# VHH binders against Programmed cell death protein 10 homolog (ccm-3): the designs that were tried, part 22

Target 1, 215 residues: Programmed cell death protein 10 homolog (ccm-3), of Caenorhabditis elegans (q17958)
Amino acid sequence: MNEEGGYLGAMTYQCLYSPVMEKIKQQHRDDPRASLALNKLHTALTTCEQASPSFLYDFTKVLLDDSELSVNLQESYLRMHDTSPTNDLIVSGYEQNADYKELTKRAIELRRVLSRVPEEMSDRHAFLETIKLIASSIKKLLEAINAVYRIVPLTAQPAVEKRKREFVHYSKRFSNTLKTYFKDQNANQVSVSANQLVFQTTMIVRTINEKLRRG
Below, E stands for the ipSAE of ESMFold2; O stands for the ipSAE of OpenDDE; V2 stands for 0.75 times the mean of E and O plus 0.25 times the DockQ between their complexes.

## First folded at step 15 (VHH; framework vhh_vobarilizumab_d1)

Design p1 (from j4 with S58T; at its last look DockQ between E and O 0.83; V2 from the best seeds 0.80)
Fold by OpenDDE, look of step 18:
Structure p1 (fold): chain B 215 residues (1-215), chain A 125 residues (1-125)
Amino acid sequence: as target 1 above (215 residues)
Amino acid sequence: EVQLVESGGGLVQPGGSLRLSCAASGFTFDSYAMAWYRQAPGKGRELVAGIDSGGRTTYADSVKGRFTISRDNAKNTLYLQMNSLRPEDTAVYYCAAYGSEIDLYFEYMESPDYWGQGTLVTVSS
């Protein structure tokens, strides 16, 4: 597995498959058979992904290769983050807690504003405005992480701190990539860095959920 | 040699106004993003306002609507117009320069390239 298969693979179901599943669910909301079938499909796909990390990513690539479509995966994933379901960014069982709600809110906001990067990056003025929003969103998410750090069990604090450090690292990488972009106009690297940041955002919430579930 | 020299600080009554200036030299001023920071006694240094090379501005929530950052590239000077001053605005105010507007936007994890020595603003009755 290459690096791309790691962070894109981890987001493939939520980014590409979950939206389609939700769409079908809504179209057949009055059909109990459809609901059952969708649940079975969900379970099957997630089971495959757990048994073989990045299975859905690899499967998607095979389909794209067979279709002979020219698709930029990095940009496509990034764009899809705009409308993807956000259930993966919820701290389960703590939806009413103000700090966990704030974390979810800020995580969603960051993922949404990052999804605007492919559309905006060709216009310097528009892109700079979007970058300002992204920077603000990152800052607010960091504040939310710090608040959650203070209320999670002590046994969970090291894991939260580690995820925070990684998030900060990729945030800095993203900012550096942006500075480089305005020099070399390599759009692909911006998309890569943005997707990595989206992945780190998801990992924060995932880690918290895992620790709270074990505690 | 790069220099940022703040001026205009002083004692002012609550509700009063003050205009700070920062004279820049030794670098290409019009290509840099500029910012005002302040540090109150016993507190950390915080961003007050920023202006990038294109004139886009940002403000701390505590000063929005009261403070205005501006720049005159022809004079290599940064300004901070401070209106409706409050005692909590008392601090040493610093001029800062960023070689990239991106660094200004991410100022909470980046450091300015250059700092001024600061000018004291005291708001008191």
Scores: ipSAE 0.872, ipTM 0.933, lowest interface PAE 0.5, mean pLDDT 95
Fold by ESMFold2, look of step 17:
Order: structure tokens, then C-alpha cells, then sequence
Structure p1 (fold): chain B 215 residues (1-215), chain A 125 residues (1-125)
């Protein structure tokens, strides 16, 4: 299990800061000084993300806690995945390879169906339909991972297998969390487990990209 | 004492039909998700069809359009209508029960709570 700052931290720039920066830039499109300042802020934020992956998450938490705003970050991050950029799920340089393309497709589909969880948990029938879709999406992603495993360099296979094992582990924890939810109605734990699964999905693609660049 | 008792297996010709039944006892049938699995000689068990407590169904691609899963909660009985049978359908068919719909949906990484003894279906000329 990764700590919250680990898995949410990895998502914070993409899900929260990048879309907000675009929205504010649009609001100030006719103001050259604001546009220049926003570009500098963008660069500073991306530099912070690279230097300290959890910094933007920590900054956001402190801001919300000190402002006394009541925001459910776990649910918010899940909802934002529906519209967040998906370029982090592309296997760079292999976009037209059938197996890598299928991996990207299934990773995006899983992220998208998981983003529906916060809005559907209160309706048992709708939630069970969505859970069925999530389970199908996980199965299809596992099949895509297996196909990619067979075509990556032999030196990369142990890393891909490790990522598959972690993904399966978190898939089982998600399944168990759902069963517990239908007993105790702990919606937050479902959102935590869903975000952890989104993170593990991203780590599979990230690891493959890293191994393909190294050879 | 939980029991799942399959019946209706037998020898049929290709293109024929067969209806399997599974009589359940020892648990609240209405609350359980139910499934049919099959195991051909030399192969592992595979899901054929599933039906949850709300009537939502799933089918393996190899049987879709030919097999129909159904349940009669008043009789505590699960059914599998098998049409247009092929030699590849030859297997021992097992009734299975899940205490949680979640485990049925995640069947590829979860196990049923209960299994029947199986009923043999042979499709041969």
C-alpha cells in the first residue's frame, strides 16, 4: 500500500494544477502580463513536481486545511480523471504497435470507469453495474499486460511482471474494499482504493516507458 | 450444510440441446450470485456463464448466443439452457455459488464459496 502522498502526489499536477492553469490562462487571454506570469508559474509548478513529487499535494493539503474548506480529495481526484490528460498512459515511440496501443486503450478505459465511482456509490443498482464494468476493464487490462510482457525485451520482463503483481494486489484490495463497503458504507475507503488502482495502472505504463528507453 | 447438485448432463449429437439444472440448499439462494463453470479433459475450469442476485448475466464469448443462464429463486434452482452444442462444449459442468456479487464480477481472481460435484456433457457424433 503506498502512502496517500505517494499515489495522490503522483496525480496532483495532472489532475489539479494543469487544468486549473489552463482555465486561468483562458480567463486572462487578453492580458499579456498575466499570460507571462502564468507561463512562469507553470514552469515553477512543473519544476516542483519533478524535484519533489509530493510537494504539490502537500501544498494543496495545507492550503485546504488552513482555509477550513471541506474538500474530499480522494473523490475529487477520481472525478477529475474523467477529463484529465491521458498522455501519461502512452508508450512513447510505440503508439502504432498493436499490443502497446491496446495497453494504452485499456489503461484509459479503466481510469475512466473508476472516475465514475464517487457519483454512483449511493445507488446500489447503478454501482453494481459500474463495478461489473470495472471488473471487466481490469480483466482486459491484465490481458493487455500479458500481451506486452511477451514482446518487451527479456531484460524488461521482470519489471513488467513486478508491476503486474502489484496491479493484481491492488485489484484484489479494491474488490475486498467493495465487499466491505456493502457492509459498512465506508465510501472513503472505496475512493482510496480506486485512486491506488489508478496509480498502479499509471506505474505499469511508466515502467514500460522507462525500460524501453534503456533498451 | 451447503449443497449444489447438478443434473441434466448426458450424451448429445452436435447441434443438439441440453438443459442443466442445479438444485441449491443450505444458504439463502436469492442473495447469492450463481455461475456455471466447465472443465474439459486436460484443461482448467473456466467460467461459462454467471447471473447475480439482481439477474445481471455474463457469458463466455465461446457460448454467447447459444447458452442461456437463468435462475428460479422460488425453487432455489439455477439453469443452463445449452443450444447448438458443439464437440468443443464437451466437459464436466459445475454449478458454483458466490456469497458476493463482487466475487462473481472478479471471477478471474476470486473463487466461488461453493462448488457442485459436476455433471458430464458429451457432444459427439
Amino acid sequence: as target 1 above (215 residues)
Amino acid sequence: EVQLVESGGGLVQPGGSLRLSCAASGFTFDSYAMAWYRQAPGKGRELVAGIDSGGRTTYADSVKGRFTISRDNAKNTLYLQMNSLRPEDTAVYYCAAYGSEIDLYFEYMESPDYWGQGTLVTVSS
Scores: ipSAE 0.742, ipTM 0.874, lowest interface PAE 0.7, mean pLDDT 90
ESMFold2, look of step 15: ipSAE 0.726; ipTM 0.863
ESMFold2 (binder alone), look of step 15: mean pLDDT 82; pTM 0.831
OpenDDE, look of step 15: ipSAE 0.867; ipTM 0.932
ESMFold2, look of step 16: ipSAE 0.704; ipTM 0.852
ESMFold2 (binder alone), look of step 16: mean pLDDT 82; pTM 0.832
OpenDDE, look of step 16: ipSAE 0.840; ipTM 0.919
ESMFold2 (binder alone), look of step 17: mean pLDDT 82; pTM 0.830
OpenDDE, look of step 17: ipSAE 0.858; ipTM 0.933
ESMFold2, look of step 18: ipSAE 0.718; ipTM 0.860
ESMFold2 (binder alone), look of step 18: mean pLDDT 82; pTM 0.831

Design p2 (from j4 with G54Y; at its last look DockQ between E and O 0.21; V2 from the best seeds 0.00; counts 0 for: pae O 5.1 > 2, placed apart)
Fold by OpenDDE, look of step 15:
Structure p2 (fold): chain B 215 residues (1-215), chain A 125 residues (1-125)
Amino acid sequence: as target 1 above (215 residues)
Amino acid sequence: EVQLVESGGGLVQPGGSLRLSCAASGFTFDSYAMAWYRQAPGKGRELVAGIDSYGRTSYADSVKGRFTISRDNAKNTLYLQMNSLRPEDTAVYYCAAYGSEIDLYFEYMESPDYWGQGTLVTVSS
């Protein structure tokens, strides 16, 4: 497993497989057998991923290689974040709490706006506008994190703070990557940094869920 | 070597105006977010105004409507136009540079990458 397999691996099910599951679910909405099959597949995929971290990422890579498909995974993941389900960004059991709802909302917004990076980066003007939106979204998410920090159990505060710091770190990294991009036009590095930021966004919610479940 | 050199401070009466300047060198000014901070006697340093590399501005509530931050990238200079000055505006004003525009918008972001030496602004009758 390489570095890419870490953060992309962690997002593989939600980004690649979950949307497919939903599409199939819709296509077979009137077939109880299909519903059962989807549940079994979901369980199997989840079990595999838990048994071997980034298993689905590795599986996907092998599949693409064997199929002789040349795919830019970084770009593809970014683009797919636009339409991926958002259930992973929900604070479970607290869906009606205003602060947790806001966190979910802002997390979704950031993931969505970051998904626009591949499409917009070839147009300087459009990309600058997108960057402004990303900056605004990051700010709003941080505000939401701060609000949640104040209401989570004291035992959870250190973990939330850690995730916030890491999110800020990768936000700064993303910003610097953008500055460099306008000089060297390295689109791949922008995609990498953007995906890392998406991953950090997910980790915030995941960590909160984990801490709240444990009490 | 990175340098930020503030100027324009001084003594002014309440209701008066001052224009601060910050001359920047040693880094790509147009790629940095810039900000003004101030520190009053016995108080902590606080953000007054910021401007990112795209020209977007932000202000502390205490100075909103009275102060205007601007930049001239051709001159590598940051400005702070201060109008309707009040005694509570008395402080050493510092120019600051951020390596990321994101740093400008987050209050809990600890420190800019670069600081000036500061210029004293005294508002007194």
Scores: ipSAE 0.020, ipTM 0.373, lowest interface PAE 5.1, mean pLDDT 90
Fold by ESMFold2, look of step 15:
Structure p2 (fold): chain B 215 residues (1-215), chain A 125 residues (1-125)
Amino acid sequence: as target 1 above (215 residues)
Amino acid sequence: EVQLVESGGGLVQPGGSLRLSCAASGFTFDSYAMAWYRQAPGKGRELVAGIDSYGRTSYADSVKGRFTISRDNAKNTLYLQMNSLRPEDTAVYYCAAYGSEIDLYFEYMESPDYWGQGTLVTVSS
C-alpha cells in the first residue's frame, strides 16, 4: 500500500462508491430485491475496507487496469469532492458549538474550491483567481483549527497540534507545487498535492471526533 | 539596487484622509505582486492590502471600505488611499513586493522578496 492508496483510499467510498450506489438505488427504487442486494454490497465493501485498509482503492485500481480504460484517477477524485457527501467533516455531538461548526464550514469550503482545480488549470487567469480562493480558504481553516485547539480538552491538544502541523506542511507543498506548475506545466503534481490537502483536512476532523469521544 | 521608498505618512485627525506612495526601482515592477503592511506599537506586522500584477486586490477586514490599494505601472508606484482614518490605524506602514502572485495569496506562510523602510502614520486629535 503506497501513499496514494492512503490518501485516496480514505476518500474512495464517499467519493466513488456511495454516489454510484445511490444512483443505482434510485434507478431501481421499485425493486425490493435490488435494495436488499445493494445493502449487502455496502456491508461487504465496508467489511473489506475495515479488514484491509485501502481495499476499495486497490479494488478500483485493479478494475480500471483490467478494463483498459484510461482514467486520470487524481483528477477524478478531486472533481468528485464537489458533490460528495460532507458528513465526514461534522464534529459529531457538537454541531451547535460555534467553533466546531466554523471548523466544519471552513473544511467544506476548502474541499469544494480544491475540487475545481482540474477544470481550471489550463486557464492561467481563472486558475490564479481560484488559487486566491484556495489560499483564503486555507487561512480561514487554520484560524478555525486554532479556535478549536483552544476549546478541546487538554489531553486532545497534542493530537490537534500534530494534525495542524501536517496540514501546514501540505499547504506549503501545494503552494510550491503551484509555483512549479506555472514554470513547467506539470498538472499531475497539482492534483496530487490538492488530494493530499483534502486528506489532511479530513484527518483533522476525524482526529477531533476520536478525541472528543474519549474524555 | 532594489529599493522600495514609502512616502506620504504624517499626522492626521480622526476621520481624515491620507495617501501613501511607494516608489519602486531595481526590479520589473509590472510583474510583481505588491502589498502594504503596517506595524502598530507593540504589535507584529500585519497585511493591510495586496494587489497582484493583474490588478486583483485584497484587504484586511479592519480596513475594508476605507482603504484602497492601487498601482501605476507606468510610474513604478504603489499607492494606498486611506479614508475615514481612526486612531487604531496609527502604525508604521511598509511597502512590500512578491515575485510570485502565489506568495502574495499565501502571505500568512510566505515572506515578501523586498520590504520598504516604512512611513509613520499617526491618527490623533
Scores: ipSAE 0.725, ipTM 0.866, lowest interface PAE 0.7, mean pLDDT 90
ESMFold2 (binder alone), look of step 15: mean pLDDT 82; pTM 0.838

Design p3 (from j4 with S53E G54S; at its last look DockQ between E and O 0.86; V2 from the best seeds 0.74)
Fold by ESMFold2, look of step 15:
Structure p3 (fold): chain B 215 residues (1-215), chain A 125 residues (1-125)
Amino acid sequence: as target 1 above (215 residues)
Amino acid sequence: EVQLVESGGGLVQPGGSLRLSCAASGFTFDSYAMAWYRQAPGKGRELVAGIDESGRTSYADSVKGRFTISRDNAKNTLYLQMNSLRPEDTAVYYCAAYGSEIDLYFEYMESPDYWGQGTLVTVSS
C-alpha cells in the first residue's frame, strides 16, 4: 500500500512548493506580470492535484529520481516544516477566539519540534531532550483539542472526537516507534511516524474549519 | 516479585521538610525510569517528579524549586527531598517505575509498570 503519497502528498505544496513561490513573489513584487504568472502557476498546480490526488508528490518523486538526486523525502518533509507557512493551521474566521488561537499555537509548536527529529536522531542525549519536548507538545495540543471540543457546535463534536482518537493513535505509534528505534536504530520509521503525526495535526484543524464553515 | 516500598512520610509543619525514600527490588533498577506521584483526598493521582535512566529530571510546576528527585542506583533507591512544604502538598505519595524513559515522557497516555504502596504526607500546624 502506497499511503506515503497520502500523508506526504497532503504536505507537498506547503513544504516544497509554497516557500519557493513566496520567495519568487518577493523577488518580483514590483512586477504585476510576474504576480499574475505565479497565481496562474499556483492554480495549475492545485488543479492538477485535484484531478490526480498526490500529483505534486508523484511529480516531485519522478523529478528527483530522474535527476539522480539522492534525497530522503521523509526527512526532507520534516525539515521543511521549520520554514513552511503555517496558514493551514489557522481556524479561519475565529483568529481572535482564545481557544481556537491556542489550538493553532500548539499545532504550530508540535509541527516545529517534530521538524527537528532528522537532525537529532543520531545524538542520543539531544534526541531524548527533543523527545521530552515532543511529548510535552502533544500533551498541550490534546488539552487545546479538549478545550475546542467544548465550544464547537454539538453537531461537530463527533468529528472532533474522531480526529482526537486518530491523533492519540498516531501519538502512541510514534512513542512505540521511538522505543523500537533505541533498540534497532531504524531511523526511517521514526521519520515516517513523525510525518504521520504532522498529517494528523493538520487534519484536526482542517476538520474544525470544515465543520465551522457548515455552521 | 517486584516491590516498591515507600517510607519517610508523616506529619510536618508548613515550611518544613521531609525526605521520601522508595526501596526497589525484583527488577533491574538501573534500566527503569522512576517517578513520584501524589494523590490528594478526593482527587486523582498526579505526577510530581520524574527521573529517567540517565538521571534527567522533570517536575510539576507546583513543586519546582521546592522538591528534588534523585536516585541511588547502587542502593536501588529513589528519593524525593521535599522542602518548603505547604498544606496543598498533603497527599499520599507513590513511587512508580517505567520500563522505558519514553513511557515516562508520555506518562499522560501510558501507565507505569509498577506502583508502590504509598506513604502519607500531611502538612498541617
Scores: ipSAE 0.680, ipTM 0.841, lowest interface PAE 0.8, mean pLDDT 89
Fold by OpenDDE, look of step 15:
Structure p3 (fold): chain B 215 residues (1-215), chain A 125 residues (1-125)
Amino acid sequence: as target 1 above (215 residues)
Amino acid sequence: EVQLVESGGGLVQPGGSLRLSCAASGFTFDSYAMAWYRQAPGKGRELVAGIDESGRTSYADSVKGRFTISRDNAKNTLYLQMNSLRPEDTAVYYCAAYGSEIDLYFEYMESPDYWGQGTLVTVSS
């Protein structure tokens, strides 16, 4: 498994499969049997992913290859983040806490604004406006992370700090990639960096959930 | 040699106005994003306003509606029009230059390429 299979793999269910599950759910909302089937499928997909990390990513790639579809996965994932469910960005059991709510809000905001990158990249003016929004969103998420850091159990603080450092690292990488893009027009690298940033955003919430469950 | 020289600071009463200038030399001014920072006594440096190479502006919430950043590329000069000044606006104001507007947008993670020496603004009755 390559690096792409790592961060994209980790987001595959939420980004690609979860939206489809929701769409099917809506299409069959009056069919209890369909609801049961969806639950079984959800369990099966989750089980497969747990048994073999990035299984769904690999499965998707094979499916695309066998279908002879040429798809830019980086761009596609990025675009799909706009409409993907956001349940993975909720701090479970703490939905009423103001700081955890803010974290969720800012995480969702960042993922949504990053999803606009492919659409805006070809227009320098529009893209710069979007970049300003992204920068602002990153700042707000950092502030939210800092607030959560102060309220999580002491045993969870090291893990939160680690996730913050990683998020900052990939934020800086993203900004540098943007500067390079305006010179070399390598759109793919921007998508890669953006998806990595989305992944780090998700990891923040995942880590917090994991630590709070243990406490 | 790169130089950023601020001017226009001084003592002003609350509700008054000042216009700061920053004269730039030694680099291609029109290719840089510019910003005003300030540092109040006992506080850290904070971004007040920014203007990129295309003239897009941004402001701290505390100064929105009162301050206006602008630039004259023909004169290699950055301006900060400060209206409705308040005691809490008292600070040393610094001019800063970014070689990329991206760095200005991510100013909380980046540093300017160039700094001025600053000019003192005191708002007091």
Scores: ipSAE 0.720, ipTM 0.862, lowest interface PAE 0.5, mean pLDDT 94
ESMFold2 (binder alone), look of step 15: mean pLDDT 82; pTM 0.830

Design p4 (from j4 with E110Q; at its last look DockQ between E and O 0.93; V2 from the best seeds 0.81)
Fold by ESMFold2, look of step 15:
Structure p4 (fold): chain B 215 residues (1-215), chain A 125 residues (1-125)
Amino acid sequence: as target 1 above (215 residues)
Amino acid sequence: EVQLVESGGGLVQPGGSLRLSCAASGFTFDSYAMAWYRQAPGKGRELVAGIDSGGRTSYADSVKGRFTISRDNAKNTLYLQMNSLRPEDTAVYYCAAYGSEIDLYFEYMQSPDYWGQGTLVTVSS
């Protein structure tokens, strides 16, 4: 798979397939045979995704490439985060801990403000206001990551530090892409960089969850 | 060639006011985002207030409601009105310039393009 399938693939089921599956299940709620078949389909889709990273992303891309539809995937994925579930940003088993709650809160806020980028890029005043919010949200998330670093087990600290370093790297890439955008108006690169930052945010929380679980 | 020259610092009693000025030359002032920083004795520099080229402002929590940043593009001058001064506000205050609004918004990840030499503000009984 390509780099795009890595970061977009990690969010494809949650942003695209899960909402569609729920809508279809509701449409067929009075038919037990349809409900059973839809549950089997759900299981098959998630099994394929687990067995092959980014399978659902690749599947979606083939469908769109073979269709007559011109869909901007980068912008579409960003917009979907506005209303998509955020339970992937919860630190399971620690929902009552103030530092982990703050991490979750700041991760959700960053994802939400990044989702506004595609619709606001054309209006310079609105976009600059949103960029200010993004910059503030990144700063607050970094502070939350630092607070969590202090309370995770010592064995988890190297992994958290590595994820923080990657998040900082992609945050700097995002800010540089914004500066370039105001010179060349390349909106796609802004969306790519924003999606990469959403992915890095998710990886921080996923890594913490994995390190806190007993294997 | 680029110059940022601060003025207006001095000794003032607690509760008093000062107005700092920063005269800018050698660059297109209208297109730059501007900021005031301060450095208290024994501490690092910290952002006090920022104003971008469109006039959008931001303030550190410790000064919000007491300090007002403003700019006069016709005179290439940045201002900081400081009211209700406290001993904790004692510091050298620096004018700073950013070539991009983006750099000001992400100030925690980078340095300004230009710094002034600073002006001392002392708040003491």
Scores: ipSAE 0.693, ipTM 0.845, lowest interface PAE 0.8, mean pLDDT 89
Fold by OpenDDE, look of step 15:
Formats: structure tokens, sequence, C-alpha cells
Structure p4 (fold): chain B 215 residues (1-215), chain A 125 residues (1-125)
């Protein structure tokens, strides 16, 4: 597993497989057999991923290689974040709490606006506008994280703070990568940094869910 | 030597107007994003308005509709037109310069490259 297998691997099911599952579910909504099959597939995929981290990422790469498709995975993941289900960004059991709702909202917004990066980055003017939106979205998510920090159990605060620090780190890295991009036009680095930021966003919500579940 | 020199501050009554200027020298003004910050007594520094090298503007919610940031690249000067001033607008106002628009957009994580010394604005009846 390469370096991408970490953050991209962690997002592979939600970004690539989950949308397909939903699509098939919709196409076969009147077939109980299909519904059962989808449930089994879901269980199998999640079991495999738990048994072998980034298994689905590796599986996908092999599939692409065997199919002789050359795909920019970083760009593709970014683009697909636009339409991916957002259930992974929900604080389970606390959907009615205003602060947790806000966290979910801002997390979704950031992931969606980051998905625009591949399409917009070839137009300087359009890309700058998108970057402004991203910057605003990051700021709002930070505010939401701070609000949640104040209401989570004391035992969860250290974990939330850690996730916040990492999110800030990757946000700064993203901003610096953007500055470099306007000089060297290395689009791949922007995609990498953007996906890492998406991953950190997901990790915030995941961590909160884990801590609240244990509490 | 890089210099940012603010002017135009002073005492004004509530509802009044002031126009701040920031004269820039020592760097390529037209390629920099510019911003106005303010710091009220006992409070932290806050962004008031920003303008990138392309003329795109942004404002704090507290000043939207009342303040206007603009720039004259030929004069290397940044402006802040402040209308409908309120007591809560009382602060030292600072001019700031960013070598990249990105740093302005991410101003909550990035620092300006250059700061002015500030000019005091007092809004009081």
Amino acid sequence: as target 1 above (215 residues)
Amino acid sequence: EVQLVESGGGLVQPGGSLRLSCAASGFTFDSYAMAWYRQAPGKGRELVAGIDSGGRTSYADSVKGRFTISRDNAKNTLYLQMNSLRPEDTAVYYCAAYGSEIDLYFEYMQSPDYWGQGTLVTVSS
C-alpha cells in the first residue's frame, strides 16, 4: 500500500462504492431480492475493509489496471465527493442538536466545495472564487468544531482537540499548496492536499461518533 | 524599505463618515492583496475588509453595507470609506498587505506580509 492508500483508502467505500450501492438500490427499489443482495454486499465490503485496511482501495486499483484504464485517482475522488452520500458526516443519535447539526452541515459544505477544485482550477478567476468559498467553508467548520468541543463530554475533548489541530494543519497545508500551484501549476499536489483535507473533515465526525458512542 | 502609512482617522459623531487612506511604498502594490484590520480597546484584531489584486472585495458582517474598500494602483493607495459610523466602530485601523490573494482569503490562518502603524478612529457623541 502506497501513501495514498491511507487517506484515499479510508474514503474509498464512501466515495466510490457507497454511491454505486445507492444507485443500484434506486434502480431496483421494487425488488426485495436486490435489496437483500445489496445488504449482503454492504456487509461483505465493510467486513473486508475492516479485516484489511484499504482493501477496497487496492481492489479498485487492481480493477482499473486490469481494465487498462488510466485514471487520475486524486482528481476522481475529488470529483466524486460532490455526489457521495453524506451519512458518514452525521453525528449519530444527535441529529436534533443544533451544534452537531451545524457540524454536519459545514462538513458537507466543505466536502462539496472541495469537489469543485478539479473543474475550476484551469480558470484562474473561477478558481480564485472557489478558493474564497473553500476558505470561508473551512472557517465555518472550525467554528462548528469549537462549538461541539464545548458540549462534548470532557473525556472526548482531547480527541476533538487533536482532530481540530490536524484539520488546521491540513488546512494550512492546503492554502500553501494553492499558493504554490499558481506558480508551478502542479494540479496533482492540489488534488492531494484537497483530498487530505476531506479526509480530515471525515475524521472529525468519526472521532466524535466514536467518543459519544463510548460515553 | 516597505512602508504602509495610514491616514484619515479622527473623532466623528455617530452616523458620520470617514475615509481612511493607506499609502504604500517599497513593494509592487498592484500585485498585492490589501486589507483593513481594526483593533478596539480590550479586543483582538479583526479583519474589516479585503481587496485582492483583481479588485475582488470582502467585508466583515459588522461593516457590510456601511464600509467600502477600494484601491488606486496608480497612486499605490488603499482606501476605506466608512459611512454610518457607530460607537462600536471605535478602534485603531490598520492597513495590511498580502503577497498572495490566498493568504488574504485564509487570513484567519495566514499573516500579512506587511502592516501599517495604524490610525485611530473614535466614534462618540
Scores: ipSAE 0.840, ipTM 0.915, lowest interface PAE 0.5, mean pLDDT 95
ESMFold2 (binder alone), look of step 15: mean pLDDT 82; pTM 0.831

Design p5 (from j4 with E110D; at its last look DockQ between E and O 0.91; V2 from the best seeds 0.71)
Fold by OpenDDE, look of step 15:
Order: sequence, then C-alpha cells, then structure tokens
Structure p5 (fold): chain B 215 residues (1-215), chain A 125 residues (1-125)
Amino acid sequence: as target 1 above (215 residues)
Amino acid sequence: EVQLVESGGGLVQPGGSLRLSCAASGFTFDSYAMAWYRQAPGKGRELVAGIDSGGRTSYADSVKGRFTISRDNAKNTLYLQMNSLRPEDTAVYYCAAYGSEIDLYFEYMDSPDYWGQGTLVTVSS
C-alpha cells in the first residue's frame, strides 16, 4: 500500500498516540486512576483502528484542520519516529533468541536513523553522512531478516520472504528517490519514501509475530 | 569512450605492500564516486573500498587499517594502497565508477556505471 492513508495510517498509533500515552503515564505515575484511564483509552483507540483502518490518521487530520494548523505530516511522522516506543518492533515471546533480538535491534536502528532525514537533508554534507548510515542500517537489517528466515517455521518462510522482497523494493525506491533529490531538491518525496521504508520495517516484525503466534 | 585501466598488480609475499592505480578517462572523474572491488577465485565480487566525490572513504571490515583508497582528480587517477597483505587478499582487483555517491553507499543494491578490466594481485610465499 503506497497511499498516505495506508502506510502513515498504519503507523499513526505507534508514532503519534503511543508517545503521548507514555508521557501521560509518566506524568501520572502515582495515580492508579490515571493508569486505568490510559488502559481504557488504549483499548478504545485500538478498537477504533481495528474497526476502521486509518481511523486515527483521519481523526488526526481533521483535528489539525479544525485547529487551523498546517503541518507537514510526512516530516512530522519521520521526526517522531525518533522517540516513538519500539514495542512494535519486538518479536513477542522470543526476546531471548539472538536472531530475533538482532532483528529488533536493526529495525529500531533503521527507524531511528531515518528519523534524522528531515533535519539533515538541508545540509548536503550532513545528509550524505546520514544516507551512509541509512544504507548500512538497511544492509544490516537485511542480514537480520535472512537469519530469522532460517529459523522461523517452514510455514512462515514464504511470508518472511515476501516481506523481505517488499523491504528491498522500498529500499531501492528510497535510494532512487535520494538520487533524484540531489537533482530536483524535492524534500517531500524523500520523506514519503523514508516513511514507506519505516512502514515496511514494521511490517516485517508484524508478519513474523503473526506467523509465530499461529504456529 | 569511458575507460578505467587498472595497474600495479602482481606477486607479493605475505606482509608486503602494493599500490594499485586506476586511470580514468572519458567522463568527469571529479564528479564520480569511485571504488575498488575484488574477486577471489571461486568467490563473488566484493567491495573493498569506496571514495565519494567529496573524498569520504569507506572500507570493508576485512581490509580496514591495511588498505587506503585515495584519488587525484588532477590526474584522473584512483589509488589503492595495500599494506600488510595476506594470502586471502589474492584476487583480481577492479576499479569502478559511480555517477552518484548514493549508488556507492547502496552498493549492495546498486551497480557501478563503469568497470575496469581488473588487475591480478597474488599474495603468496
């Protein structure tokens, strides 16, 4: 899915709402009532999202519009990926397995380094350095995916391979977008491609979790 | 016509040194990222070292601290100083050119625009 409402929608809770939930949790850490309220809110938000895909994304857009705030969502999502919780990148129940741990680590690293794109892209030198890091991170994540592929149940291998192929596709797209950027300076396209890559990273872990739960 | 011509290869003893050169012509050398690849017998071609148009360098882990890539834009020449050579360094070494640094950074996904014919380096007692 390449539409903004698709890949950004899928990341909206984790990127925008989850950090807020955590902040409120910390602010009210001594209030059991607040904890209960947060749990209810979490359930409500997830239920809404399940009932209507990209509901929270749409809700956010309306909220911004009604507030008369003009926000570049692509850049904002990228920036927020830096501090977003990473629980969605954990292979649940297999946290002690070295290969799954490595997958999580590399997924987190890639998401974090991609979050630097909006800040660094205005400085050619700095941006090239960041791009090198991104390229390296992508390579390491691919290696981690390959390792996981070898240890997942045979029934899960096709799904992992599919996610790998899509990740590679969007990685190549990201590379090409960067080359174009240095010619046309279209920053928006870079942000789009970067967010798509973040989404694909998340989908790898999500798919693995789904297959392992069913196995 | 674009040409990349490698030189400096040969036979050397373990612990020895060699300096490879790559003479480039037919394109704007100073705007290209350059790299050295090598292919050992029975193995695939691998990136050894890269240098972008700004002079930023990168190395494979296997050669870090031993090899140095450099360029002379005035001479349109790429260099690879190889020190502390090992038998496992035996390979045909290729010069490569990238029209974009991005392609060099993503070398595992993107191919060079131009290749040399290669020069053989043999490390043996």
Scores: ipSAE 0.618, ipTM 0.809, lowest interface PAE 0.6, mean pLDDT 94
Fold by ESMFold2, look of step 15:
Structure p5 (fold): chain B 215 residues (1-215), chain A 125 residues (1-125)
Amino acid sequence: as target 1 above (215 residues)
Amino acid sequence: EVQLVESGGGLVQPGGSLRLSCAASGFTFDSYAMAWYRQAPGKGRELVAGIDSGGRTSYADSVKGRFTISRDNAKNTLYLQMNSLRPEDTAVYYCAAYGSEIDLYFEYMDSPDYWGQGTLVTVSS
C-alpha cells in the first residue's frame, strides 16, 4: 500500500473512530439496547481494523470523496491525537514499573505536542516554541526508550533497538522537513512527517507489548 | 573565515562566578543560533545552554538557575554568566553556532556548523 495508507491506516481507528464511538456511547448510555448495539459495532470496527489496517482509512477516504468535502487528513489526524485515547501507549501488565511508566508518559507527551503542529504553523514564533518543545519531548522519549531497553528480556532487545533506530530516523526526517518548511512553506509535508513520527512512537510501545506477552 | 574565540575561563573557587565570552566573526551573527557546550575530562561534549536568533534560551537541567546565556548582536558576542560554580562544572567550554534554530533545538541529533577552540574552566578549592 501507499505510504499514507500504511501509517494513517494504522492510526485511523484511534484518531477518527474511537472518539466518535465513545461520544455516541455516552449519548445513549441510558438505553441498554442501544448500548448493546454500540458495543457490537465497536467490536466489528476493531475486528475490521485487525483484519485490514487500511479498511477504515479507505472507508473514510471514500466517504469524504463522495461527499465532496475537502478535508486535509494529515492535519486532521494530528489534531485528533489531542483527544484520542492513549491506552495504546501503555505497556500492559507493567503500569506500575517506573521505566515503563516513564516510557508511556513521554510517548503521550510527544503525541500531544505533535498534535499542535497544524494549528501553529502559520505563526512563526509560536511554531518555533512548539518545535523546541517537540525536540525536548523526543529527547526525553529517547532516554525512556534506553531505560526500557535495559530491562526488557534479552530476546526482546534487538526488536527494541530496531524500533529506537527507526524512531531516530524519522525524528531526523521531521527536523529536516521543518528546515525545508521555513524555506518553501510546504505545510503538508510537515504534517506528513509529524504523523510518521506519531506512528513510530506507537510502534515502539506496540512492539514492547508484543514481546512481553510472548514471554 | 569563520572564527569563534572563547575567553574568560580560569580557576575559580566553589561558589564563585565566571563570565565566558565568545567573539564571532566570518558569518552573519544575528541570524545564527548559538550555544555553549562543555566537555569534562573523559566525557563527551554536552550542551550547557542555547540561544536562538530571536533570543529564546534553553539550559541543561544541571545548570538551570545558575547559568545565564546571552548575546550582543551589535558586538557579535555570545556570553555565559556562570554563578554558584561547583567542582562538577569543571570542563572545557566551547562556543558553537548553528545556521538553523531547528538544528539547535535538535542538538542531540545534530552537530553545530562551527565550533570554537574552547576555554578551560576549573572549579577547585
Scores: ipSAE 0.676, ipTM 0.841, lowest interface PAE 0.8, mean pLDDT 89
ESMFold2 (binder alone), look of step 15: mean pLDDT 81; pTM 0.830

